VH-VL binders against a1a4m6. Designs and how they scored, part 1

All scores and structures are predictions.

Target 1, 213 residues: a1a4m6
Amino acid sequence: MDLATAAQVSEAVAEKMLQYRRDKSGWKICREGNGVSVSWRPSVEFPGNLYKGEGIVNGTPEQVWDCVKPLAGTLRAQWDENVNSFEIIESLTDTLLFSRTTTPSAVMKLISPRDFVDLILVRTYEDGTISSNAANVEHPSCPPNPAYVRGFNHPCGCFCEPLPGEPNKTSLVTFFQTDLSGYLPQSVVDSFFPRSMAGFYANLEKAVKKFFG
Positions, changes and structure headers below are counted from each chain's first letter, unless a header gives other numbers; antibody chains aren't numbered by Kabat.
ipSAE, averaged over its two directions, is called F for ESMFold2-Fast, E for ESMFold2 and O for OpenDDE. V2 adds 0.75 times the mean of E and O to 0.25 times the DockQ between the complexes of E and O.
[cut] marks letters that were taken out.

## First folded at step 1 (VH-VL)

Design e01 (framework fv_ersodetug)
Fold by ESMFold2-Fast, scan of step 1:
Structure e01 (fold): chain C 213 residues (1-213), chain A 119 residues (1-119), chain B 112 residues (1-112)
Amino acid sequence: as target 1 above (213 residues)
Amino acid sequence: EVQLVETGGGVVQPGRSLRLSCAASGFTFSSYGMHWVRQAPGKGLEWYAVISYDGSNKYYADSVKGRFTISRDNSKNTLYLQMNSLRAEDTAVYYCARDYGGNSLFDYWGQGTTVTVSS
Amino acid sequence: DVVMTQSPLSLSVTLGQPASISCRSSQSLVYSDGNTYLNWFQQRPGQSPRRLLYKVSNRDSGVPDRFSGSGSGTDFTLKISRVEADDVGVYYCMQGTHWPYTFGQGTKLEIK
């Protein structure tokens, strides 16, 4: 698609992400511990759930962003057990790109490797918050590949928010809204994402210390 | 050619144990989830257990939880079912079947091995 | 557990005539990904089950076109357009949407 269309689509995704962040209603807490909270609500995008993770990470917003940004050639694939690779398909601007992500089979024990093709917008807000805003898209350079099951991210991403008076800490809010395609036991899906998100925060804390401590 | 071959069945007294094996060939065993399904004489098919491709996740039917244990050895391309505290109602032909997601759910079955629990 | 109910439990068909088998589930079989994980199996006397159809209507390799599947939600049908002698056996529907996986009780097809 052209830049104007991609900009319009990504702008709509970013607006949905802001709505998720601002809307305090309808969230059901499914896991709490170690300073991390995971909550969910039914998705309006697909027959599944929208998950929200919240936690404080010991690192500056820039350091945390460098660990979590879902981009090729970054630290994310080195520590995140839910990701095998990121590749840039096409960069439309410095902050708007098409990406392909592959996930290993190991994290999803009754499921084969997945790949995801997304349009990603990176935004920096006036208060210093850095966010990723992604959603699935078709790209002619990345048709379905028989070695992978094509999954679909519905509006998803994160907000790396500075904490006033605490420059070495970041409030990280993440949203996962993933259609894994194929089939998975519903009980495994319902338990997997809360555990996976809590684990993501624990692993991220270790990664920030490893790369920046 | 995809093949699944079950062995280990036999006649056994109530309260005893048996271990069934399912030897796989003709495909990458370590990429597939595996199931055990049984069929009592003159009855229908009943699912009992599944194990993930890497052995880390297992699920059981309530009727066999605590008595049956599913396991696998990917280096030997073999699936196992350890059956403890056998009861007369466990008498059945036991089949293994493979699973690689929705399109390959139970697409190939073994020929079955017969377990008869009698006094 | 999801209950799968087949009807009829048995049917006798003249060679060359059509046959239909119904399968109803106690809950919708549409999975969260939008797919319906309903499979049909054939078991000939003395043999292991063989899958005929997956995700309602997709035929496995080697399964003749005379076998077709249809349905949605909770109501599904297996049809054989022209029954042949080799079709004698028991037919099972199975759901893979909900844990535990459950089978219908089976429908025995016999030739008149």
Scores: ipSAE 0.000, ipTM 0.445, lowest interface PAE 16.6, mean pLDDT 85

Design e02 (framework fv_ersodetug)
Fold by ESMFold2-Fast, scan of step 1:
Structure e02 (fold): chain C 213 residues (1-213), chain A 119 residues (1-119), chain B 112 residues (1-112)
Amino acid sequence: as target 1 above (213 residues)
Amino acid sequence: EVQLVETGGGVVQPGRSLRLSCAASGFTFSSYAMHWVRQAPGKGLEWYAVISYDGSNKYYADSVKGRFTISRDNSKNTLYLQMNSLRAEDTAVYYCAKDLSYEGYFDYWGQGTTVTVSS
Amino acid sequence: DVVMTQSPLSLSVTLGQPASISCRSSQSLVHSDGNTYLNWFQQRPGQSPRRLLYKVSNRDSGVPDRFSGSGSGTDFTLKISRVEADDVGVYYCMQGTHWPPTFGQGTKLEIK
């Protein structure tokens, strides 16, 4: 993929992410508690669901972003139970890159390790919001690897949003739209994402405190 | 070429034990969940056990829980089924089968090994 | 557990004629990911089962195009457009959508 094509694709993904963030219709709450809300709606990108997580995290946008950014060398792999590693395949610009993510086994090892190859755009908005915007892509350096089940992210990412008047707090909105691929029992899939997303926010709170005091 | 070869079957009296083995080749064995499926004489196929790719998690049909134990040795590309307290109704051909493809269950099967439980 | 019911249980066909086997599930086999995990297997006399079709209609490598699958929800069909001598055997449908995996009772295909 050349730079112009990658830029066009990533801009389209970022625009979809903004649409997800701003569109308040069609969301069904599947989990709510401890200041965190997880909602879902049917995906128009694949036969599955788009999940949305919303919560306030006690940390500055920069601190929260350092914990959640899906990039190699991040703090995220140290605390996030759902991620094993991030690898930069190719960097097109300072904010546009091809990445490979590996995930550990999940749900009592019923969900085997996955790898994901994505085009990622990091965007900073005028109000100080920092977002990650990702979607699956093929890259010649990363063909399917027999040690992993290749999964596919449809437009996904997060928004680390400043709260006016609350500089030590961040509104974190996360979107997951993941085709885990392979066969998985229906009950495993239905329970996995809501619980995983709620746990993500709880673990993130602890991580921000651990790394930044 | 993917190949699964079961061994260890035989004739055994009720209450005794047998251990079945399934030798795998032609794929990365350590990357896939593996199953045991059986077929009683003149009857259909029944699933009985699965083991995760790394051997850390196991699930069984209710009829064999506590009697059968599934295990694997990834260094030897071998799947096992330890069958204890055998009953006449355990008489069947036992197949190992590969799982974990985007196409779903049981894309490859072994040739089967026969277990006969009789007095 | 999901019950899989096949019909007919036995079928006799003249060489070159079509054959059709039905499979019905006690629950919808549409997974939450939108896929339907309904597979068809063939077992020739004295041989191991082999998979013919996965996710309703997709043929496995090496399976002739005279085998086709169709259906949705709870009702599925396996069709053989022109039966050949080596098609003799038992055919099984199987679901993987709900835990545990379950098989139909089998349909025996014989040549007249």
Scores: ipSAE 0.000, ipTM 0.459, lowest interface PAE 14.1, mean pLDDT 85

Design e06 (framework fv_ersodetug)
Fold by ESMFold2-Fast, scan of step 1:
Structure e06 (fold): chain C 213 residues (1-213), chain A 124 residues (1-124), chain B 112 residues (1-112)
Amino acid sequence: as target 1 above (213 residues)
Amino acid sequence: EVQLVETGGGVVQPGRSLRLSCAASGFTFSSYGMHWVRQAPGKGLEWYAVISYDGSNKYYADSVKGRFTISRDNSKNTLYLQMNSLRAEDTAVYYCARSKYYGSGSYKYYFDYWGQGTTVTVSS
Amino acid sequence: DVVMTQSPLSLSVTLGQPASISCRSSQSLVHSDGNTYLNWFQQRPGQSPRRLLYKVSNRDSGVPDRFSGSGSGTDFTLKISRVEADDVGVYYCMQGTHWPPTFGQGTKLEIK
């Protein structure tokens, strides 16, 4: 994929992310507590669900972003139990790259390790919001690997929004739209994401304190 | 009723200092972000400074950074602007205005109420 | 900084006729939360500014319904359906989406 095509694709993904954030219709709350809400709606991208997590994190936008950015060599893999590794396949610009993510086994080994190949755009908005915008892509350097089940991320990512007047707090909105592939009972899939997203926010709070507190 | 009343303006020579005050009444002052906006003679409105509801965070326009300091005293319902090293181009009517704070900490609903303004004239 | 450009800069209208003021931003004003923080202000001669509209089209309390706002993205319009003598003044668009907040240069509305 050349730079122009990758830029065009990633901009379309970023626009879908803004659409998900704006659209208040059709969301069904599946978990709520400790200042965190997780909701879902049927995906229009694949036969599955789009999940949305919302919460306030006690850390500056830059501190929160440093903990959540889905990039190789960062803090994310050190604290996030749902990620084993990130590797950069190819950097097209400072903010546009191809990445491969691996995940560990989950749910008592019912979910075997997955890998994901994504095009990732990092966007900083003028209001100070930092976002990751990702979607699956094919890359010749990363064909399917028999040691992993290839999963597919449909438009996904996060928004780290500053709160003027509260410089040590961040509004974090996350979107998960993942096809885990393989043959998994739908009940296992439907219970996995709400739990994982709620745990993500709790573990993120601890990570920000550990690295920046 | 919401009221914002500015004082402290006047005629001053270049290089001198002035302190502007904005007295607030009719609302919970400590729940609102507060701004200073100025208007030079015959020109438009320009934002220059904001202070968060609790005073912990301050932002300035690049043209006044290092010369102007915004502060507030929530116990007195009063906003301040300390203006140092005044220049002829600082001549303007200075308005205070508020921004509504919601539970998320957002100040995006700008300038629903304004003061009457206080005139600062910097001339030799 | 986001540049807000108004046109026309001066407008003369006969009483009872409509008036239209355009505002263009150098960047999209859609915030990451999905809202568009475009405001319109009126400043009558010798008075402080008064907010007429927020989030493009929402009227402040006490603002007559002859004032309406429309637009999206980078292009916005303030309309006065039937100009009255009290409408004389300068009108400013203003964006609150991008930091720092910025104003248009103003449009002076005069009566013929």
Scores: ipSAE 0.000, ipTM 0.434, lowest interface PAE 17.8, mean pLDDT 86

Design e13 (framework fv_ersodetug)
Fold by ESMFold2-Fast, scan of step 1:
Structure e13 (fold): chain C 213 residues (1-213), chain A 123 residues (1-123), chain B 112 residues (1-112)
Amino acid sequence: as target 1 above (213 residues)
Amino acid sequence: EVQLVETGGGVVQPGRSLRLSCAASGFTFSSYGMHWVRQAPGKGLEWYAVISYDGSNKYYADSVKGRFTISRDNSKNTLYLQMNSLRAEDTAVYYCARGSTYYEFWSGHFDYWGQGTTVTVSS
Amino acid sequence: DVVMTQSPLSLSVTLGQPASISCRSSQSLVHSDGNTYLNWFQQRPGQSPRRLLYKVSNRDSGVPDRFSGSGSGTDFTLKISRVEADDVGVYYCMQATQTPLTFGQGTKLEIK
């Protein structure tokens, strides 16, 4: 994929992410507590769900971004137990790259290790918001690996938003829209993402305090 | 009834220090961020400091960084401003104002203000 | 820093007539969440500021409906449909979309 095509695709993904962020309709709350809300709605991208996590994190947008960015060398891989590794396949620009993510087994080994190949765009908005915008792509140097079940991310990522009047706090809004592939028990699929997203926010709060407090 | 009452203003010489207090009542003080805003004689409003609901995070306008320190005591429902190295340009009425909560960050921006306390820096 | 510019800086209005105050920002005030954090305040002579409107057009409790706000992006307007004697004072716009929070210079409203 050349730079022009990758830029076009990633820009479309970023626009979908803004639409998800601003569209307040159709969300069904599936988990609330400890200052975190997880909501879902049926995905229009695949036969599954789009999940939205919302919470306030005690840290600046830059500190929170350093903990959550899905990039090589990030603090994310050090604290996020749902991620095993991030590998840069190819960097097109400082903010546009092809990446491979691997995940460990989950839910009493009912979810086998997955790998994901994504095009990722990092965007900074004029209000100081920093976002990641990712979606699955095929890359010739990264074919299916028999040790992993290949999964597919549909438009996904996060917004690290400054809070008006509260510069040392961040509104973190996350979107997960993942096709795990394979054959999984329905009860495992239905429970996995709400639990995983709530745990993500709790672990992130501890990570920001550990690395920046 | 929400009330904010500032005290501690007065006349002070350049280079000296002064501490302002803002006593809060009628709401759960520990849930809200708090701000300090000043107004020089005949001039407009200028924001200069904020403190988070739990006191863990603080931010200052560039004009007062290193000279002013914002703090709070949630057990006493009181907000403080320590002003060091005062200059003639710091002469103003100082207001405390209620900020946002973590669950209602859009609604709490300056919805309640104190009556102000006057600080005059003169030689 | 976001610069907030008000126009006019002073206006004189006959009782019962409308008044309009403009506020322009150096950058868009639309937050990534889609909201615009633009507030309007009134300061009567010798009194503390009082918030009239938040998020451009939402009126605070106890604020008369003759006050209304409109605008988007970088251009905002406060309107008073029928000016009353109690409306004398200075009006300020304020943005809370970006830190540091910034106020306009103020517009002084006087009765003719």
Scores: ipSAE 0.000, ipTM 0.490, lowest interface PAE 14.6, mean pLDDT 86

Design r01 (framework fv_regdanvimab)
Fold by ESMFold2-Fast, scan of step 1:
Structure r01 (fold): chain C 213 residues (1-213), chain A 121 residues (1-121), chain B 110 residues (1-110)
Amino acid sequence: as target 1 above (213 residues)
Amino acid sequence: QITLKESGPTLVKPTQTLTLTCSFSGFSLSTSGVGVGWIRQPPGKALEWLALIYWDDDKYHTTSLKTRLTISKDTSKNQVVLTMTNMDPVDTATYYCAHRYYDSSGYFDYWGQGTTVTVSS
Amino acid sequence: ELVLTQPPSVSAAPGQKVTISCSGSSSNIGNNYVSWYQQLPGTAPKLLIYDNNKRPSGIPDRFSGSKSGTSATLGITGLQTGDEADYYCGTWDSSLSAGVFGGGTELTVL
């Protein structure tokens, strides 16, 4: 994919992410606790669900972003139980890149290791919000690998939003829209994402404290 | 094969603290997505959801008893512990622990046999 | 108080069909999956239905579940004397951040 096409695709993904963020209708709450809310709605991108996580994290937007950004050489793989590695395949700009992510087995090995090939755009907004905006792509350097089940992220990412008057707190809104592929029972998929997202926030809180406290 | 077994005192006096242990096999609370909950049932009455703990130490308690309940786990021993303070005769019940994997529906797929706790002076 | 309402009892003859209702609100049944449990006298509850309408291995297809809006229904066809039990619906309540059970329904097979 050339730069012009990648820029166009990533801008469309970022616009969908803003639509998900701004649209308050149609969300069904599936899990709440410890200051974190997980909601879902049917995906229009694939036969599955779009999940939204919302929570306040005790850290500045920059600290939270450093922990959550889905990039190689960052803190994310050190604390996030759902990620083994990030690899930069190709950087088109300093905010637009192709990445490969690998995940460990999960749910008593019922979910085999996956890999994901994504186009990622990082956006910073005028209010100081930092966002990741990602979606699956094919890349010639990353054909399907027999050691992994190839998964597909549909528009996904996060918004690290500053809180007015609270410089050491961040509103973190995450969107997961993942086709895990394979023949997984729907009950396994339906329970995995709500719990995984709640665990993500709890582990993130600890990571920010560990790396920046 | 998942099995759970409740243990603890069968008799408790009013105002005392109850501690119940759930010992299990066939799964680990180190596994992502796994949880263990506690449910009770007074004689001849309905099931009452009490508390739940997940692999990531995320904890939930019924609102009516939240100030009296603590739930904790010892992953290395395959145990979950429920503690309830200030016991009253109305807390007399059979107490169950149960395995949970699919939390979006709030269901328990395997239950212990239950342990009866009588609160009496 | 109970947040999920079930009829206290239901009865029918062998071979007949019964339905047991479970009524809640948007914060529980309306937005979450419903499960059903069978409790035979003197035993622990057993999962009968999960995710509104799915059966665990070993549960006969005589048992079925459904959900519409803020209510759920357990259906039992071809009633047998061995079906005499208490039946409980269960779900998650998002406003309470807790699981909830219905008050239970005693099924007698006459």
Scores: ipSAE 0.000, ipTM 0.442, lowest interface PAE 16.1, mean pLDDT 86

Design r02 (framework fv_regdanvimab)
Fold by ESMFold2-Fast, scan of step 1:
Structure r02 (fold): chain C 213 residues (1-213), chain A 120 residues (1-120), chain B 110 residues (1-110)
Amino acid sequence: as target 1 above (213 residues)
Amino acid sequence: QITLKESGPTLVKPTQTLTLTCSFSGFSLSTSGMSVGWIRQPPGKALEWLALIDWDDDKYHTTSLKTRLTISKDTSKNQVVLTMTNMDPVDTATYYCARIYSGYELFDYWGQGTTVTVSS
Amino acid sequence: ELVLTQPPSVSAAPGQKVTISCSGSSSNIGNNYVSWYQQLPGTAPKLLIYENNKRPSGIPDRFSGSKSGTSATLGITGLQTGDEADYYCGTWDSSLSAVVFGGGTELTVL
């Protein structure tokens, strides 16, 4: 994929992410507690769900972004139980790259390790919001690997938003839209994402305090 | 604010063991994502990475010198120590320590270097 | 063998533009971020570029980086006599579990 095509694809993904963020209707709350809410709606991208997490994190937008950015060589893999690694396949610009992510086994090994190949665009907005915008792509350097089940991310990512008057707090909105592939019982899939998203916020809060406290 | 400084002997005899200490300030090796590495440079030659130690006490060494190198940290003292056994005149070099942050490939602050001469 | 290859030297006149290449493989530049370091005569190296193309605070925008496949490039525009230095690329090699540096490029401003 050349830079012009990648830019067009990533801009379309970023626009979908903004639509998810702005659309306040159609969300069904599936978990709420400790200042974090997880909600879902049926995905139009694949036969599954789009999940949204919302919460306030005690840290500046820059500190929170440093913990959550889905990039190789960063803090994310160190604290995030849902990720084993991020690998850069190819960097097209300083904000646009192809990445491979691996995930550990989950739910008593009922969910085997997955890998994901994504095109990722990082955006900053005029209000200081920093976002990641990702979706699956094929890359010739990353064919399916038998050690992993190839999964597919549909438009996904996050928004690290400043809070007016509270410079040491960040509103973090995350979107998960993942096809785990393979043959999985529906009950396992339905329980996995809400629990993983709630855990993500709890672990992130601890990570920001550990790295930047 | 962020500073690193190498210390140790400047003259070593062949077959002896070299011990160098990196003392730093302005950051802690208890912070996730922080590492300290050692790099050397023989006179007029290229930079050669030797070893690094990270916040979780994981250690990495260059393959060609792995059996000769030991790296350790004392997080409470803000120190990292490199030990290199069986010194040879070809090991004559300036030895640097440097901070590594947010990935093993990024050396963002370097010490001034200490020159070690191996001679009888 | 060096695992990252740089030209040993490059020369240009003040005000001109130079590029310095750094060639590796899939296990290093292909999979990881590239950093560039400037070493003025008699001094320690200084970080010039990180994460392929980002500048630390205080580095002027006439220094730039880029990466394509298994190669990286450092660009310097508006060349000044104070830019005479050795330039090194560096990255992580995933197969070696090791930091690797290029052989260095000596920039001479004529």
Scores: ipSAE 0.000, ipTM 0.426, lowest interface PAE 18.0, mean pLDDT 86

Design r07 (framework fv_regdanvimab)
Fold by ESMFold2-Fast, scan of step 1:
Structure r07 (fold): chain C 213 residues (1-213), chain A 124 residues (1-124), chain B 110 residues (1-110)
Amino acid sequence: as target 1 above (213 residues)
Amino acid sequence: QITLKESGPTLVKPTQTLTLTCSFSGFSLSTSGMSVGWIRQPPGKALEWLALIDWDDDKYHTTSLKTRLTISKDTSKNQVVLTMTNMDPVDTATYYCARMTYYDFWSGYSFDYWGQGTTVTVSS
Amino acid sequence: ELVLTQPPSVSAAPGQKVTISCSGSSSNIGNNYVSWYQQLPGTAPKLLIYDNNKRPSGIPDRFSGSKSGTSATLGITGLQTGDEADYYCGTWDSSLSAGVFGGGTELTVL
């Protein structure tokens, strides 16, 4: 994919992410407690759900971003139990790249390891918000690998938002819109993402403390 | 469906060790974000936070009693155990266990479900 | 000593409003979320407010919370005789690496 096409695709994904963030209607809460809520709505991208996590993390936006950014060689794979690795396939610009992510088995091994090939755009907004914006893409260097079930991320990512008056706290809004593929029971899929997202925020709090004091 | 219940001796002699067990149902301490703590309340006095154990086996204790307190869990039995050494009449109190479910451990610290409490008297 | 300070008592008539304050420091309320608990005589505490201003399911909207700087406030409107209880604020203290509770406020509805 050439730079112009990748830029157009990634811009469209970023616009969808902003729409998800701005649209307060249609969300059904599936988990809530101690500053974190997980909600869902039916996806219009595929026959599954779009999940939204909202929570406050005790750390600056830059510290939180360093822990959550889905990039190779970063802190994310060191603490996030849902990720085994990130690999940069190709960097088109400083903020636009093709990436491959691998995940471990999950739910008593009912969910086999997956890999995901995505186009990722990193954006910084005027208010200091830092976001990742990703969606699945085909790349010639990453054909299907028999050791993994190829999954597909539909528009997904996060917003690390400053909180007015609280410089050491970050509002983290995350969107998961993932087709795990394979032939998983719907009950397994429906329980996996709410638990995974709640655990993500809990583990992130510990990671920020561990890496930044 | 979520319940917690304290159990253990209701009468302890000075210098002995107190062991209290919290038995719970409706959640697991293998779940990220889950923790169980112990709180006590002497007769007519305020709530006093004692200790907490979380899903990662991280343990926290109030500074004033840290050397006397041990907290442990048995995830397979859905139990959390508190021990307090060298009991003194001043330790007479109702002891509660409570679930602290938080998704952001460093920001949220609320106990959403409590046991009924068990009264421990230190006799002399 | 007490790291979170509450008034020892407050009182008001049925139908009135009361405010219960909780004062701390930067190491506790200033940097962490505040919860509030209601303890009816002879019972275990019950969570009323979490994350400064959120209500668990089943808690009526007469109960509200707020936080400003190093202080938090519990508001109760439309007082009922059944609200007569002890109220406690709670949070984490980063300097102590421990949870802390306020000294409690006895609400009397006369």
Scores: ipSAE 0.000, ipTM 0.457, lowest interface PAE 15.2, mean pLDDT 85

Design r09 (framework fv_regdanvimab)
Fold by ESMFold2-Fast, scan of step 1:
Structure r09 (fold): chain C 213 residues (1-213), chain A 122 residues (1-122), chain B 110 residues (1-110)
Amino acid sequence: as target 1 above (213 residues)
Amino acid sequence: QITLKESGPTLVKPTQTLTLTCSFSGFSLSTSGVAVGWIRQPPGKALEWLALIYWDDDKYHTTSLKTRLTISKDTSKNQVVLTMTNMDPVDTATYYCAHTEYSSSPWYFDLWGQGTTVTVSS
Amino acid sequence: ELVLTQPPSVSAAPGQKVTISCSGSSSNIGNNYVSWYQQLPGTAPKLLIYDNNKRPSGIPDRFSGSKSGTSATLGITGLQTGDEADYYCGTWDSSLSAGVFGGGTELTVL
């Protein structure tokens, strides 16, 4: 995929992410506690759900971004129990790249390891917000691998937003829109994402303190 | 203990607007995850899902009746109101309101009101 | 339009087992949880099963639910005369953004 095509695709994904962020209605809270809310709505991209996580993290936007950015060689794989690895397949620019992510088995091994091939765009907005914007893509270097079930991310990512008057706090909004594929009961999928997203925020709080406290 | 009770007119003329009120106790529509729905059942026929309102004022309506249905809430009074315009004899049914609480999956209705029978006739 | 299909009636003798099916599509049963309701004559429906196979407090274990693909099943063992009722399946339809119920099944115990 050339740079021009990748830029067009990734900009469309980023626009969808902004639409998800701005649309405050239609979200059903499925888990709430410890300052974190996880909500969902039916996805228009695939027959499944779009999940939204919201919470305040004790760290600057830059510190939080360093912990959550879905890039190789970063802190994310060290603390995030839902991720085994990130691999850069190809960097088109310093903010636009093809990546492969692998995940461990989950739910008593009912969810076997997955891999995901995504086009990722990193954006910094005028207010200092840093975002990741990702969606699945095919890449010749990453055909299906029999050691993994190939999953598909529909527009997903996060916003690390500055909090006015609170420079050492970040509003973190995350969007998960994942087709796990395979032969999974819908009940397993529906219980997995709310729990894993709440856990993500709790583990992130510990990670920011560990690496930057 | 959660209780719900439907109230409104038992007789409605064709073309009129029906207004039904669900009054409840034992929960609040200010509580995250809570919703109240409306279901109807014509005599001798199946249950038909009509509408749902969540604590955050998000609303859903069945596609076939969406232009005729309005659902609203008054959290301070513990009430949910359903209105249906342009009533027709085929809208004759028992109307129920019911409680649901969303946790991690699509919903179910755990507690139902007793139902109120609405007859549409001249 | 009927979105979820149930048999219109089922019958069995006291002590026997009966199953009631509910068939849908990918947008409803295939991707969402199923609930089951019991409606005794002249009364409001009562929740029997939620999240495919869970029982509310007070519902005896002779009532069970299961789901496979786009179909769900309600099982009732040790039938009692008090089980004579209409039974409805229900779920969410993601394409309609609305709840849906089956057409109902009349259980006769004789």
Scores: ipSAE 0.005, ipTM 0.446, lowest interface PAE 15.0, mean pLDDT 86

